# VH-VL binders against Uncharacterized 76.5 kDa protein in phbC 3'region: the designs that were tried, part 4

Target 1, 117 residues: Uncharacterized 76.5 kDa protein in phbC 3'region, of Thiocystis violacea (p45365r139to255)
Amino acid sequence: RILILEQDASHAKKIASLLATIGMETLVVDDPMKILARMQAFRPNLVLMDLYLPGATGSELTTIIRDHDDFYGIPILFLSQEADLDKQLAALKAGGDGFIKKPVSREALIAAVEYRM

## First folded at step 21 (VH-VL; from c5 with light chain S31N)

Design d3
Fold by OpenDDE, fold request of step 24:
Structure d3 (fold): chain C 117 residues (1-117), chain A 118 residues (1-118), chain B 109 residues (1-109)
Amino acid sequence: as target 1 above (117 residues)
Amino acid sequence: EVQLVESGGGLVQPGGSLRLSCTASGFTVDSNYMSWVRQAPGKGLEYIGYIYSGGSTYYASWANGRFTISKDNTKNTVDLQMNSLRAEDTAVYYCARDYWGKRAFDIWGQGTLVTVSS
Amino acid sequence: ALVMTQSPSSLSASVGDRVTITCQASQSINNYLNWYQQKPGKVPKLLIYAASTLQSGVPSRFSGSGYGTDFTLTISSLQPEDVATYYCQQSYSMPPEYTFGGGTKVEIK
């Protein structure tokens, strides 16, 4: 089970479809403020998170997730167009478990997801 | 200049309904958590709920079912529909931006007074 | 819901005095605590967020501290323009069942 948080709804759908081809169940969350409730109900094995969201960042959201004991251990994998290594590292320091730079191949995304689940 | 301006407050009878509106300038409502907070006369502050990008909403448990938040992105406005009003709903109603980066209300409107009385 | 208990409910102090307001959360909220100032007849104004970060434009005589359940707002040297009611607010809850303290009315002797 993979929870997807993506700034672009079309991209989220594409990612969900891709992961479905390998038998993974997905839930797209379009409201960062509802992520903990979604995580509680959906019980994801991994969160796939865009670094940038409307009015927010995945880094900030990751910090919030890590500040809640129940969700501290769930892997968070960033998936973003951000190319700046310092910003990527900052996301990891915020609590991310990995960073995938877009564009990414289907095979590379699947491999990264499977590795961290 | 950033600004929020509420309108629509007034006197209403118990059981009545009222729709408040909040107009934002200097920033886009659709990229923010736009919230409503109220304050009864001489009392503290009480959170009502928010609306976010794409129309996602959430309401405090006490407000759920009686209050509805909506928005018009073309007008850069946020509305609060209040139904089945009670005397205890008498308050100044504020719209405010809940800025994600601070997790705080950093922009407030001037407020609009709603008085529920027979 | 998270309960925020603010103390004292009111205080009167002299100009130049050090003023301390406390806020206690019913459970840990880490640093997700904000302070607001509401002057008489005015709207609330954000003073401090994330427990200790001063909002832009706020005088340096204001400061916030605390983590977990106990938080403090300090005015190092009370000024006449500081007459107001101050509120703490937790932003820890997600989804946002935000709650405020009962407020502290600060007056000048």
Scores: ipSAE 0.888, ipTM 0.953, lowest interface PAE 0.6, mean pLDDT 97
Fold by OpenDDE, last read:
Structure d3 (fold): chain C 117 residues (1-117), chain A 118 residues (1-118), chain B 109 residues (1-109)
Amino acid sequence: as target 1 above (117 residues)
Amino acid sequence: EVQLVESGGGLVQPGGSLRLSCTASGFTVDSNYMSWVRQAPGKGLEYIGYIYSGGSTYYASWANGRFTISKDNTKNTVDLQMNSLRAEDTAVYYCARDYWGKRAFDIWGQGTLVTVSS
Amino acid sequence: ALVMTQSPSSLSASVGDRVTITCQASQSINNYLNWYQQKPGKVPKLLIYAASTLQSGVPSRFSGSGYGTDFTLTISSLQPEDVATYYCQQSYSMPPEYTFGGGTKVEIK
């Protein structure tokens, strides 16, 4: 079970479809402020999160998630176009468990997801 | 220069409906959590709900069912539809930006007064 | 819902006095606490966010402290223009069932 936050709805669907090919159930969350409620209901094994969201950042959202005890232990894998290593590192310091830079191959994304679940 | 301007307030009878509007300038509503907060006369502040990018909305538990938030991105406006109004809904209604980076309301409109009375 | 309790509900002090307002949350909200100033007949204005970060343009005589359940807003030297009602607000809840304190009315003697 994978929860997906992606600023591009079309890309979110693409990721969901990709993960479905390997039998993973996905839920796309289009509103960052609803993520905890979605996590509570969906009980994901991993969260795929874009570093940049409309009017929000994945880093700040990750900090918020980690500030709630119920969700402290759920892996968060960043998936973003961000190429700056310092910004990638900052996302990890915020509580991310990994960072995958776009574009990424199907095989690489699947491997990253499976490794961190 | 950033600004929010509310309109649509007035006198309404119990059981009536009213639609408030908020116009933003200096920033885009669709990239922010646009919120409504009210303040009864001489009382404190009470959160109502928000609308976000793509039209996603959320309402405080007490407000759910009677209030509806919508927006028009082309006009850069946010609306609050209020139904089945009660005397206790009498208040100044503010639109405000809930800024993600601060988790705080950093921009407020001037407010519009809604009076529910027979 | 999270309950925010402010104290005192009102206070009167002299110009130049140190003023302290407290806000207590019914459960831990970490540092997700904001302070607002509302002058008579005016709209609320953000003073402090994240418990202790001063909003741009706010005088340095204002400061905030606290973490968890107990928070404090301090005016180091009260000025006439500080006459207002001050509110704390928790932004911990997500989705946002945001709640405000009851307010503290600050007046000059």
Scores: ipSAE 0.891, ipTM 0.954, lowest interface PAE 0.6, mean pLDDT 97
Fold by OpenDDE, last read:
Structure d3 (fold): chain C 117 residues (1-117), chain A 118 residues (1-118), chain B 109 residues (1-109)
Amino acid sequence: as target 1 above (117 residues)
Amino acid sequence: EVQLVESGGGLVQPGGSLRLSCTASGFTVDSNYMSWVRQAPGKGLEYIGYIYSGGSTYYASWANGRFTISKDNTKNTVDLQMNSLRAEDTAVYYCARDYWGKRAFDIWGQGTLVTVSS
Amino acid sequence: ALVMTQSPSSLSASVGDRVTITCQASQSINNYLNWYQQKPGKVPKLLIYAASTLQSGVPSRFSGSGYGTDFTLTISSLQPEDVATYYCQQSYSMPPEYTFGGGTKVEIK
């Protein structure tokens, strides 16, 4: 079970479809403020999160998630075009468990997801 | 200049409806959590709800059902539809930006007074 | 919902005095606590966010502290223009069942 936050709705759907091919159930969340409620209901094994969202960052959202006991241990994997290593590191320091830079191959994404679940 | 301007307030009878509007300038409403907060005369502040990018909305538990938030991205406006109004809904209604990076309301409109009375 | 208990409800102090306002959350909210100033007949203004970060343009005599359940807003040297009602607000809840303190009315003697 994978929760997906992606600033581009069509890309989110594409990721969801990709993960479905390997038997993973997905839920796309289009509103960061609703993520905890979605996590509570969906009970994901992993959160796949874009570093940049409309009016928000994945890093900030990750910090919030980690500040809630119920979701402290859920792996968060960043998926972003961000190439700056310092910004990638900052995301990890915020509580991310991994960072995948776009573009990423199907195989690499699947491997990263499976490794962290 | 960053600014929010509310309009639409006025006198309404109990059971009536009213639609408030908030016009933003200097920033894009669709990229932010645009919120409504009210303040009864001489009282504190009470959160109503928000609208976010793509039209996603959320309402405080007490407000859910009677209040509806919508927006027009082309006009950069946010609306608050209020139905089945009660005397206790009398308040100054503020639109405000709930800035994600601060998790705080950093921009407020001037407010518009809604008076519910027979 | 999280309950924010603010104290005192009102205070009167002299110009130059150190003023302290407290806000207590019914449960831990980490640092997700904001302070607002509302001058008479005016709209609320953000003073402090994330418990201790001063909003741009706010005088340095304002400061915030606290983490968990107990928070404090301090005015190091009260000025006449600081006459206002101050509110704390938790932004920990998500979805945002945001709640405010009852307010503290600050007046000058």
Scores: ipSAE 0.882, ipTM 0.951, lowest interface PAE 0.6, mean pLDDT 97
Fold by OpenDDE, look of step 22:
Structure d3 (fold): chain C 117 residues (1-117), chain A 118 residues (1-118), chain B 109 residues (1-109)
Amino acid sequence: as target 1 above (117 residues)
Amino acid sequence: EVQLVESGGGLVQPGGSLRLSCTASGFTVDSNYMSWVRQAPGKGLEYIGYIYSGGSTYYASWANGRFTISKDNTKNTVDLQMNSLRAEDTAVYYCARDYWGKRAFDIWGQGTLVTVSS
Amino acid sequence: ALVMTQSPSSLSASVGDRVTITCQASQSINNYLNWYQQKPGKVPKLLIYAASTLQSGVPSRFSGSGYGTDFTLTISSLQPEDVATYYCQQSYSMPPEYTFGGGTKVEIK
């Protein structure tokens, strides 16, 4: 079970479809403010999160997740176009478990997800 | 300059409906949490709900079902549709930006008065 | 829902006095506590967010402290332009069932 947060709805759909091919159930969350509620209901094994969302960052959301007693241990993989290594590192320091730079191949994304789950 | 300007307030009978509108300038509503907060005369502040990018909404438990928030990104406006209005809904209604980075309402409209009375 | 209990409901002090307003949450809200100022006949204005961070443009005589359940807004030296009602607000709830304190009306003697 993978929870997906992406700034682009079309891309989120593509990711969901891709993960479905390997038997992964996915839930796309388009509203950061609803992330904890969605996690509570969906109980993901991994969160795939864009570093940038409208008006919010994946780092900020990661901080919130890590402060939660039920979700602090859930792996969080960032998936973003962010190319600055310092910013990527900052995201990891915020509590991310990995950073995947876009564009990424199908095989690479699947490998990253399977490795963390 | 950033600002919010509200309109649509007025007098309405109990059971009636009213639609408020909020126009933003200096920033885009679609990249923010746009919220509604009300204040009854001489009373405190009460949160109603928000609308976010893509049209996602959430309402306080007391407001759910009677209040609907929508937006028009092309006009950079946010609306509050109020139905089945009651006397206790009489209040100044504010639109406000709930800035994620601060988790606070950093921009407020001037407010618009809604009076529900027979 | 989280209940925010604010005290006192009103106070009167002299210019230059130190003024303290308290806000208590029914459960821990970490530092997700904001303070607003609403002058008579005006709209609310953000003063402090994240319990202690001063909003840009707010005079340094305003300060906030606290973490968990107990929070304080302090005006180190009350000025005539500070006459207003002050509200605390928790932004801990996610999704937002935001709640405000009852307010504290500050007047000058």
Scores: ipSAE 0.834, ipTM 0.935, lowest interface PAE 0.7, mean pLDDT 96
Fold by ESMFold2, look of step 21:
Structure d3 (fold): chain C 117 residues (1-117), chain A 118 residues (1-118), chain B 109 residues (1-109)
Amino acid sequence: as target 1 above (117 residues)
Amino acid sequence: EVQLVESGGGLVQPGGSLRLSCTASGFTVDSNYMSWVRQAPGKGLEYIGYIYSGGSTYYASWANGRFTISKDNTKNTVDLQMNSLRAEDTAVYYCARDYWGKRAFDIWGQGTLVTVSS
Amino acid sequence: ALVMTQSPSSLSASVGDRVTITCQASQSINNYLNWYQQKPGKVPKLLIYAASTLQSGVPSRFSGSGYGTDFTLTISSLQPEDVATYYCQQSYSMPPEYTFGGGTKVEIK
């Protein structure tokens, strides 16, 4: 199960459809403040997350997930256009497990997700 | 200069309805969590709920069903529709920017007074 | 049902005094605690977030501390302009409850 936090709804749907065609169940979350409730109901094996969201950042959400007793161990993989390596490293320091720079090929995305599963 | 200005408060009868409006300047409501908070005269602060980019909302359980938050991105406004008002709803109503990255209300409006009395 | 208990409900102190206000959460909220200042006749203003981080423009005489359930706001040397009611607020709950403490009214004696 893969929970997707993505700013662009069209892009999120594209990612969800791609992962569904290879047998993965996905849930797109469009409101960061509801992420823990969605995780409780959906019970994801991996979180795929943008670094930048309206009024929020992926790094802060990562901290919240890592602070939660039930979810702190769930892999968090960032998928973002952020090119600055220092900012990518800051996201990983916040508790992320990996970073994928957009754009990414279908095969590379699948491989990165499967490695974390 | 970032600013929030509430309007639409006034005197209403019990059971009545009122719509409050909050106009933002210096930033875009659709790029933020926008929240409503109220304060009864001489009392403390009480959270009502928020609206987020794309229209997602949340309401405190005491407010659910009676209050509705909506927005107009063209006017850069957030509204609070209040229905079935009671005397205990008498309060100053504030809108606030709920900056998620700090998990705090960093911008507040000046508030608008709603008085519910027969 | 997260409860925030703020103490004292009011206090009076002299200019220059060290003032301490406490806030206790009924369960752990880690460091997700904010402090707001509301001066008489004014709107609330964010003072401290994340338990101990001062909002920009806040004088250095204000400090916050705590983690888990017990938190304090300290004014190292009370000034006349610090007359206000101070509110703590948890921001740990998601979806948010944003539960506020009952407030502490600070006056000059």
Scores: ipSAE 0.528, ipTM 0.843, lowest interface PAE 1.8, mean pLDDT 88

Design d3
Fold by ESMFold2, look of step 22:
Structure d3 (fold): chain C 117 residues (1-117), chain A 118 residues (1-118), chain B 109 residues (1-109)
Amino acid sequence: as target 1 above (117 residues)
Amino acid sequence: EVQLVESGGGLVQPGGSLRLSCTASGFTVDSNYMSWVRQAPGKGLEYIGYIYSGGSTYYASWANGRFTISKDNTKNTVDLQMNSLRAEDTAVYYCARDYWGKRAFDIWGQGTLVTVSS
Amino acid sequence: ALVMTQSPSSLSASVGDRVTITCQASQSINNYLNWYQQKPGKVPKLLIYAASTLQSGVPSRFSGSGYGTDFTLTISSLQPEDVATYYCQQSYSMPPEYTFGGGTKVEIK
């Protein structure tokens, strides 16, 4: 079960469709402020999120998730166009488990997701 | 220059409706959480709700049902539709920018007064 | 329902006095507590977020502290321009309720 936060709704649906081909159930979250309610209802095994969202960042969302006892251990994998290695490292220091720079191949995305499950 | 300007306030009879508008300058409403907050004369601040990129909304539990927040990305505006107005809805209504990274309202408009009275 | 209780409701102090305002949450809100200043006839202005972080442009005589349920705003040396009502606000709830305290009116004797 994979929770997806992605800025571009069409790209989020594409990711969800791709992950469905390998048997994964997904939920796309369209509003970062609703993330905890969505996680409580969906109970994800992994969170896939963009580093940058309108009015929010993936790093701040990671901090919120890590501060919650029920969700602390859930893997968080960033998928973002951010190329600056210092910013990538800052996201990982906030508590993320991995960072995938866009663009990424279908096979690389699947491998990264499966490895962190 | 970053600015928010509310308009549309005025005198309304109980049971009436009113639509407030908030115009943003120096940033886009669709890239931010945009919120409404009100303040009755001589009273404190009370949160109403927000609208987010793509039109997602949320309302404080007391406000649900009578207030609707919408936006127009072409005009860069956020509106508050208020229905079935009551005397206790008399207040100055503010729009505010709510950046999730601070979890605080860092930009406020000047407010627009709504008076609900016979 | 999370309630924010602010005390005192009002206070008077002399210029130069140390002023403290307290805010108590009915449940733990960690450090998700903001302070706003509203001068007479003006709109609210953010002073402090995350309990203790000063907003850009806020004078250093303002400080905030607290974690969990008990928070304070301190003005180390009250100035005439600090006459205002001060509001605390929780930003812990997600989705947000953004509950404000009832306010503390600060006046000069």
Scores: ipSAE 0.504, ipTM 0.833, lowest interface PAE 1.8, mean pLDDT 88
Fold by ESMFold2, fold request of step 24:
Structure d3 (fold): chain C 117 residues (1-117), chain A 118 residues (1-118), chain B 109 residues (1-109)
Amino acid sequence: as target 1 above (117 residues)
Amino acid sequence: EVQLVESGGGLVQPGGSLRLSCTASGFTVDSNYMSWVRQAPGKGLEYIGYIYSGGSTYYASWANGRFTISKDNTKNTVDLQMNSLRAEDTAVYYCARDYWGKRAFDIWGQGTLVTVSS
Amino acid sequence: ALVMTQSPSSLSASVGDRVTITCQASQSINNYLNWYQQKPGKVPKLLIYAASTLQSGVPSRFSGSGYGTDFTLTISSLQPEDVATYYCQQSYSMPPEYTFGGGTKVEIK
């Protein structure tokens, strides 16, 4: 069970379809403020999160998730551009578990997800 | 440079409708959480709801059904449509930006007064 | 529903006095607590966020503390320009309810 926090609907659908080919159940969330309610209902094993979201950052959201005992141990992988090195460091400091470079390839996505499951 | 300006307030009869507008300057509405908050005369602050990039909305439990938040990215505005107005809806209505890094309203408009009276 | 209780509802103090305002949440909100200042006839202004972090441009005589359910706003030396109503507000709930406290009116006696 994989929760995908991504505002770009076409990118989110691409990621969800790729994960479906290996039998993963996914839930797409496009509004950061709804993530905790979605996590409570869906109970994900892993979160894929865009590092940059309108009005928010992935590192800020990671801090919130880590502040909640029910969810703090769930692996978080960020979707990030190569040019985002400063933000990548901030995300690791906030408690993130790794990165997948955008644009997301099938091989990179599946390898990163399977390794952390 | 960064500013929020509300408009559309005024006197309206009970049962009526009113549409408020909030114009943003110095930042893009669609790249932020934009919220409405109200304050009845002599009373405290009450949260109404937000609109987010892509049109996602949320309303406080008391506001659901009568109030609708929308935006126009071309005009860089956020609107509050209020229907079936009652005397207890008399208040100053503020728009505000909710910034995630602070999880607080860091930019407020000047407010617009809505009076519901017959 | 999460309830925020402020006390006192009003107070009067002399210039130079130390002023404290308290805010209690009905359940733990960790440090997700903001303070706003609203001067008479003005719009609310963010003063403190994350319980203790001062917003840019806020004088150092203001401070916030607390974690969990009990929070305090302190003005170390009250000034005439600090006459205002102060509101606490929780930002813990997601999706937000953003519950505000009832306010504390501060006046110079």
Scores: ipSAE 0.521, ipTM 0.831, lowest interface PAE 1.6, mean pLDDT 87
Fold by OpenDDE, last read:
Structure d3 (fold): chain C 117 residues (1-117), chain A 118 residues (1-118), chain B 109 residues (1-109)
Amino acid sequence: as target 1 above (117 residues)
Amino acid sequence: EVQLVESGGGLVQPGGSLRLSCTASGFTVDSNYMSWVRQAPGKGLEYIGYIYSGGSTYYASWANGRFTISKDNTKNTVDLQMNSLRAEDTAVYYCARDYWGKRAFDIWGQGTLVTVSS
Amino acid sequence: ALVMTQSPSSLSASVGDRVTITCQASQSINNYLNWYQQKPGKVPKLLIYAASTLQSGVPSRFSGSGYGTDFTLTISSLQPEDVATYYCQQSYSMPPEYTFGGGTKVEIK
């Protein structure tokens, strides 16, 4: 079970479809403020998160998730076009468990997801 | 300069409806959590709900059902539709930006007074 | 729902005095606590966010502290322009069931 937050709705659907081909159930969350409720109900094994969201960042959201005991242990994998290594590192310091730079191949994304679940 | 300006307040009878509007300038409403907060005369502040990018909304448990938040991105406005109004809904209604990076209301409108009375 | 208990409800102090307002949460909210100032007949203004971070443009005589359940707003040297009602607000709940303290009215003797 994978929870997906992506700034672009079409990309979110594409990722969801890709993961479905390997038997993974996905839930796309289009509102960061609703993520904890969605995590509570969906019980994901992994959160796939864009670093940039409308009016928010994945790193800020990650900090919030880690501040809630019930969700502290859920792996968070960043998936973003951000190329700056310092910004990628900052995301990991915020509590991310990995960072995948877009564009990424199907095989590489699947491997990264399977490794961290 | 950034600002919010509310409009639409006034006197309404119990059971009536009223639609408030909030116009933003200096920033785009669709990129932010735009919220409504009210304050009864001489009382404290009470959170109502928000609208976010793409039209996603959330309402405080007490407000769900009678209040509806919507927006018009072309006009950069946010509205609050209030139905089945009661005397206890009498208050100054504020629109405010709930800024994600601060988890705080950093921009407030001047407020608009809604009086529910027979 | 999270309950924010603010104290005192009102206080009167002299210019130059140190003023302290407290806010207690019914459960831990980490540092997700904000302070607002509302001058008579005016709209609320953000003073402090994340418990202790001063909003830009706010005088340095204002400060916030606390973590978990107990928080304080301090005015190191009260000025006439500080006459207002101050409110705390928790932003811990997600989705937002935000709640405010009852307010503290600050007046000058």
Scores: ipSAE 0.876, ipTM 0.950, lowest interface PAE 0.6, mean pLDDT 97
Fold by ESMFold2, last read:
Structure d3 (fold): chain C 117 residues (1-117), chain A 118 residues (1-118), chain B 109 residues (1-109)
Amino acid sequence: as target 1 above (117 residues)
Amino acid sequence: EVQLVESGGGLVQPGGSLRLSCTASGFTVDSNYMSWVRQAPGKGLEYIGYIYSGGSTYYASWANGRFTISKDNTKNTVDLQMNSLRAEDTAVYYCARDYWGKRAFDIWGQGTLVTVSS
Amino acid sequence: ALVMTQSPSSLSASVGDRVTITCQASQSINNYLNWYQQKPGKVPKLLIYAASTLQSGVPSRFSGSGYGTDFTLTISSLQPEDVATYYCQQSYSMPPEYTFGGGTKVEIK
């Protein structure tokens, strides 16, 4: 079960479709302020997190997840266009477990997700 | 320059409806969390709810069912539709930007007064 | 239900005095606590977020502290322009219920 927060809705749908092909159940979260409620209902095994979202950042959401008693241990994999290594490192310091720079091949994304499941 | 300006307040009878509008300048409504907060005369602040990019909304539990938040990206506005108004809904209604990184309202409009009275 | 209790409801102090306002949450909200200033006839203004982080442009005489349930706003040296009502607000709830405290009115003697 994979929770997806992606800046671009069309790309989020493509990611969800790709992961469904390999048997993963996915939920796209289109409103970051509802993330904890969605996690409580969906109970994800992995969060796939964009670093940048409208009006929000993946680093700040990661801090919120890590500060929650029930969800702090769920793997968070960043998937973002951000190329600046200092910003990538800041995301990992906020509590992310990995960072994948876009663009990424289908095969590389599948492998990264499977590794962290 | 970032600014929010509310309009549409006025006198309305109990049981009536009123639509408030909030116009944003210096930023786009659809790229932000936009919230409504109210303040009864001489009283404290009370949260109503928000609208987010793509139209996702949330309402405080007391406000659900009577208030509806919507937006018009073409006009860069956020509206508050209030129905079945009561005397206790008399308040100044503020539009505010809710900045996620602070989880706080960092930009406020000037407010618009709604008076519910016969 | 999460309740935010401010005290005192009002206070009066002299220019230059140290002023302390407290806010108590009915359950832990970690550091997700904001402070707003509302001067008479004006709109609220964000002073402090995340319990202790000063908003840009806010004078350094303002400070915040606390974690969990007990929070404090301090004005180290009260100035005439600080006459206002101060509100605490929890931002812990997700999705938000954004509960505000009842306010503390600060006046000059």
Scores: ipSAE 0.467, ipTM 0.825, lowest interface PAE 2.1, mean pLDDT 89
Fold by ESMFold2, last read:
Parts: C-alpha cells; sequence; structure tokens
Structure d3 (fold): chain C 117 residues (1-117), chain A 118 residues (1-118), chain B 109 residues (1-109)
C-alpha cells in the first residue's frame, strides 16, 4: 500500500499503474493539506513524495508525518527532478529515507519501492 | 509585484447571498493554496477555508454548507459565494495566500466589507 | 478544539520599551505558530512564521520564540510605528482548523 504525492497528475497515474502491475495498492493524494486524513484511511506502507508540490514542499509534509504518533515510522521515498545534492540532502534531513532523481527507470523505481516495503 | 484585491462587498439583507471575488497578480492561484479569512468589526480573525490547485476545497466547520470557494484559472481569481447570510456574517473578508513552505498566510488582500443588515 | 490564548489583551508602553506578548496553545502545536501585525485600519501582515523565523522585510527588533504550547513575541525596543494589534495563529491543524489568538493591542503611553 503506497501513498503517492506527485505534482503532475498524469505522472501520478503512470506511477500508480506501474506499481499495480506488481500487485501494489496505491492512493494518489492530490491535496497535500489532507495527507494525514488520507494516511489514516489508507494506512500506507510507503510514501512516494515529490519534493516540490504546488504551493507546498515535500520536506514540510515529511516533517508532519514524522511528528505523528501513528505514522512517524512509515518509509518516505522522495521522487523528484531536484538534481542539487545539497537540496537532496536537506530532504533526507527532514526525515526522508531515500531520494530518487527523476527521470527513473521503471525497474529502478520498482526495486527502490520493494526494498523499502 | 505580488498582490491580492478583493471585490464584491456591500450591503445585503439577512437570508441573502453575495459573491466576493479575489484577483491575484504576480502569481497564479492554481499553483497555491488560496484562503478566505474574515474579521468582524472590532473583532479578531476567523478562518473560512481554502481552495487548492486541483480544485480541492476545505471549509472550517462553522462555514460548512453556507460558503463555497471556487476559482477561475483563466481570470486568475478566487471567489467566495456566501448564502443564507446572517447579521453575524458582517465582516471584512480577506483573501490570502497560504504558502505551505512556511505554513503561513504570507500575502493578504486589502479586504472587502460585507454588511448584513435590514 | 485547539484554543489559542493570547496575553495580555492590551498593553501600553513607552517608546524604547521591551514589549513581550505571549500565546498559549491548548495542546502542542510544535513550532507551527505564526505572528501577524495589524496596524489600525490596515490589513494583517505576517511578521513571524515557524515560531521564530522573521518574514522578509520585518525589522530585527521583532523576535519570536517557543515550541509546544508556549510562545512569545518580543519587540526589543518599541517604536511609534509598532502601534498595532498582534495576533498569533496556529498552523498545526490538518485539515486546517486554523485558529487565531484573540489579539494583543499595543499602544504608546
Amino acid sequence: as target 1 above (117 residues)
Amino acid sequence: EVQLVESGGGLVQPGGSLRLSCTASGFTVDSNYMSWVRQAPGKGLEYIGYIYSGGSTYYASWANGRFTISKDNTKNTVDLQMNSLRAEDTAVYYCARDYWGKRAFDIWGQGTLVTVSS
Amino acid sequence: ALVMTQSPSSLSASVGDRVTITCQASQSINNYLNWYQQKPGKVPKLLIYAASTLQSGVPSRFSGSGYGTDFTLTISSLQPEDVATYYCQQSYSMPPEYTFGGGTKVEIK
């Protein structure tokens, strides 16, 4: 069960479809402000988090998840176009468990997700 | 320059309706959380709700069912539709940008006054 | 319901005085606390976010501190242009049930 926060809805659908081919259940969150309610209902095993979202940042959302008694331990894998290593490290310092730079191969994404499940 | 300008306020009878508009300049409403906040005369600030880039909305529980937030990405505007207005809805209505890199209202409009009175 | 209690409701101080305003949340909001300044007849303006981070363009005489439930806004040396009502606001709630404090009116003696 994989929660997806992605800035582009078409890309989110493609990621969800890809993960479905290996039997994973997904939920795309299209409003970051509702992330905790979605997590309570869906109970994900992993969060795929874009670093940049319209009007929001994945780092701030990661901090919120890490501050929550029920969800603080859920793996968070960043998936983002951000190439600057300092910014990637800042995302990990906010509480992310890994960072995948887009574009990423389908095999590499699947492997990274399965490793953290 | 980044700016928000509200319009559409005025005098309205109890039970009536009014539509407020907020025009954004220097940024796009579709890439942001856009919120409405009100302030009754001589009182503090009260949160109403937001609209987000994909059209997702949220309303404070007291505002649920009477207020509707919508947007027009072509005009770069956010509207507040208010129905079944009551005297306690008399207030200055502000639109504001809620930037979630700060989790704060970092841009405020000048407000528009709504008076609900016979 | 998360309640923000702001104290004092009003104060008068002389130019140059150190002014302290407090805000207490009814439950922990970590550092998700903002301060706004509203001058008479004007709209609110963000002063401080994340409890202690100054918004761009805000004079350095303003500072914020706190974590959890107890927060303080300090004006190190009150100036005439600082006459305003100051509001704290929690931004912790999700979905947003953002709550503002009742305000502290600051006047010059």
Scores: ipSAE 0.462, ipTM 0.808, lowest interface PAE 2.0, mean pLDDT 89

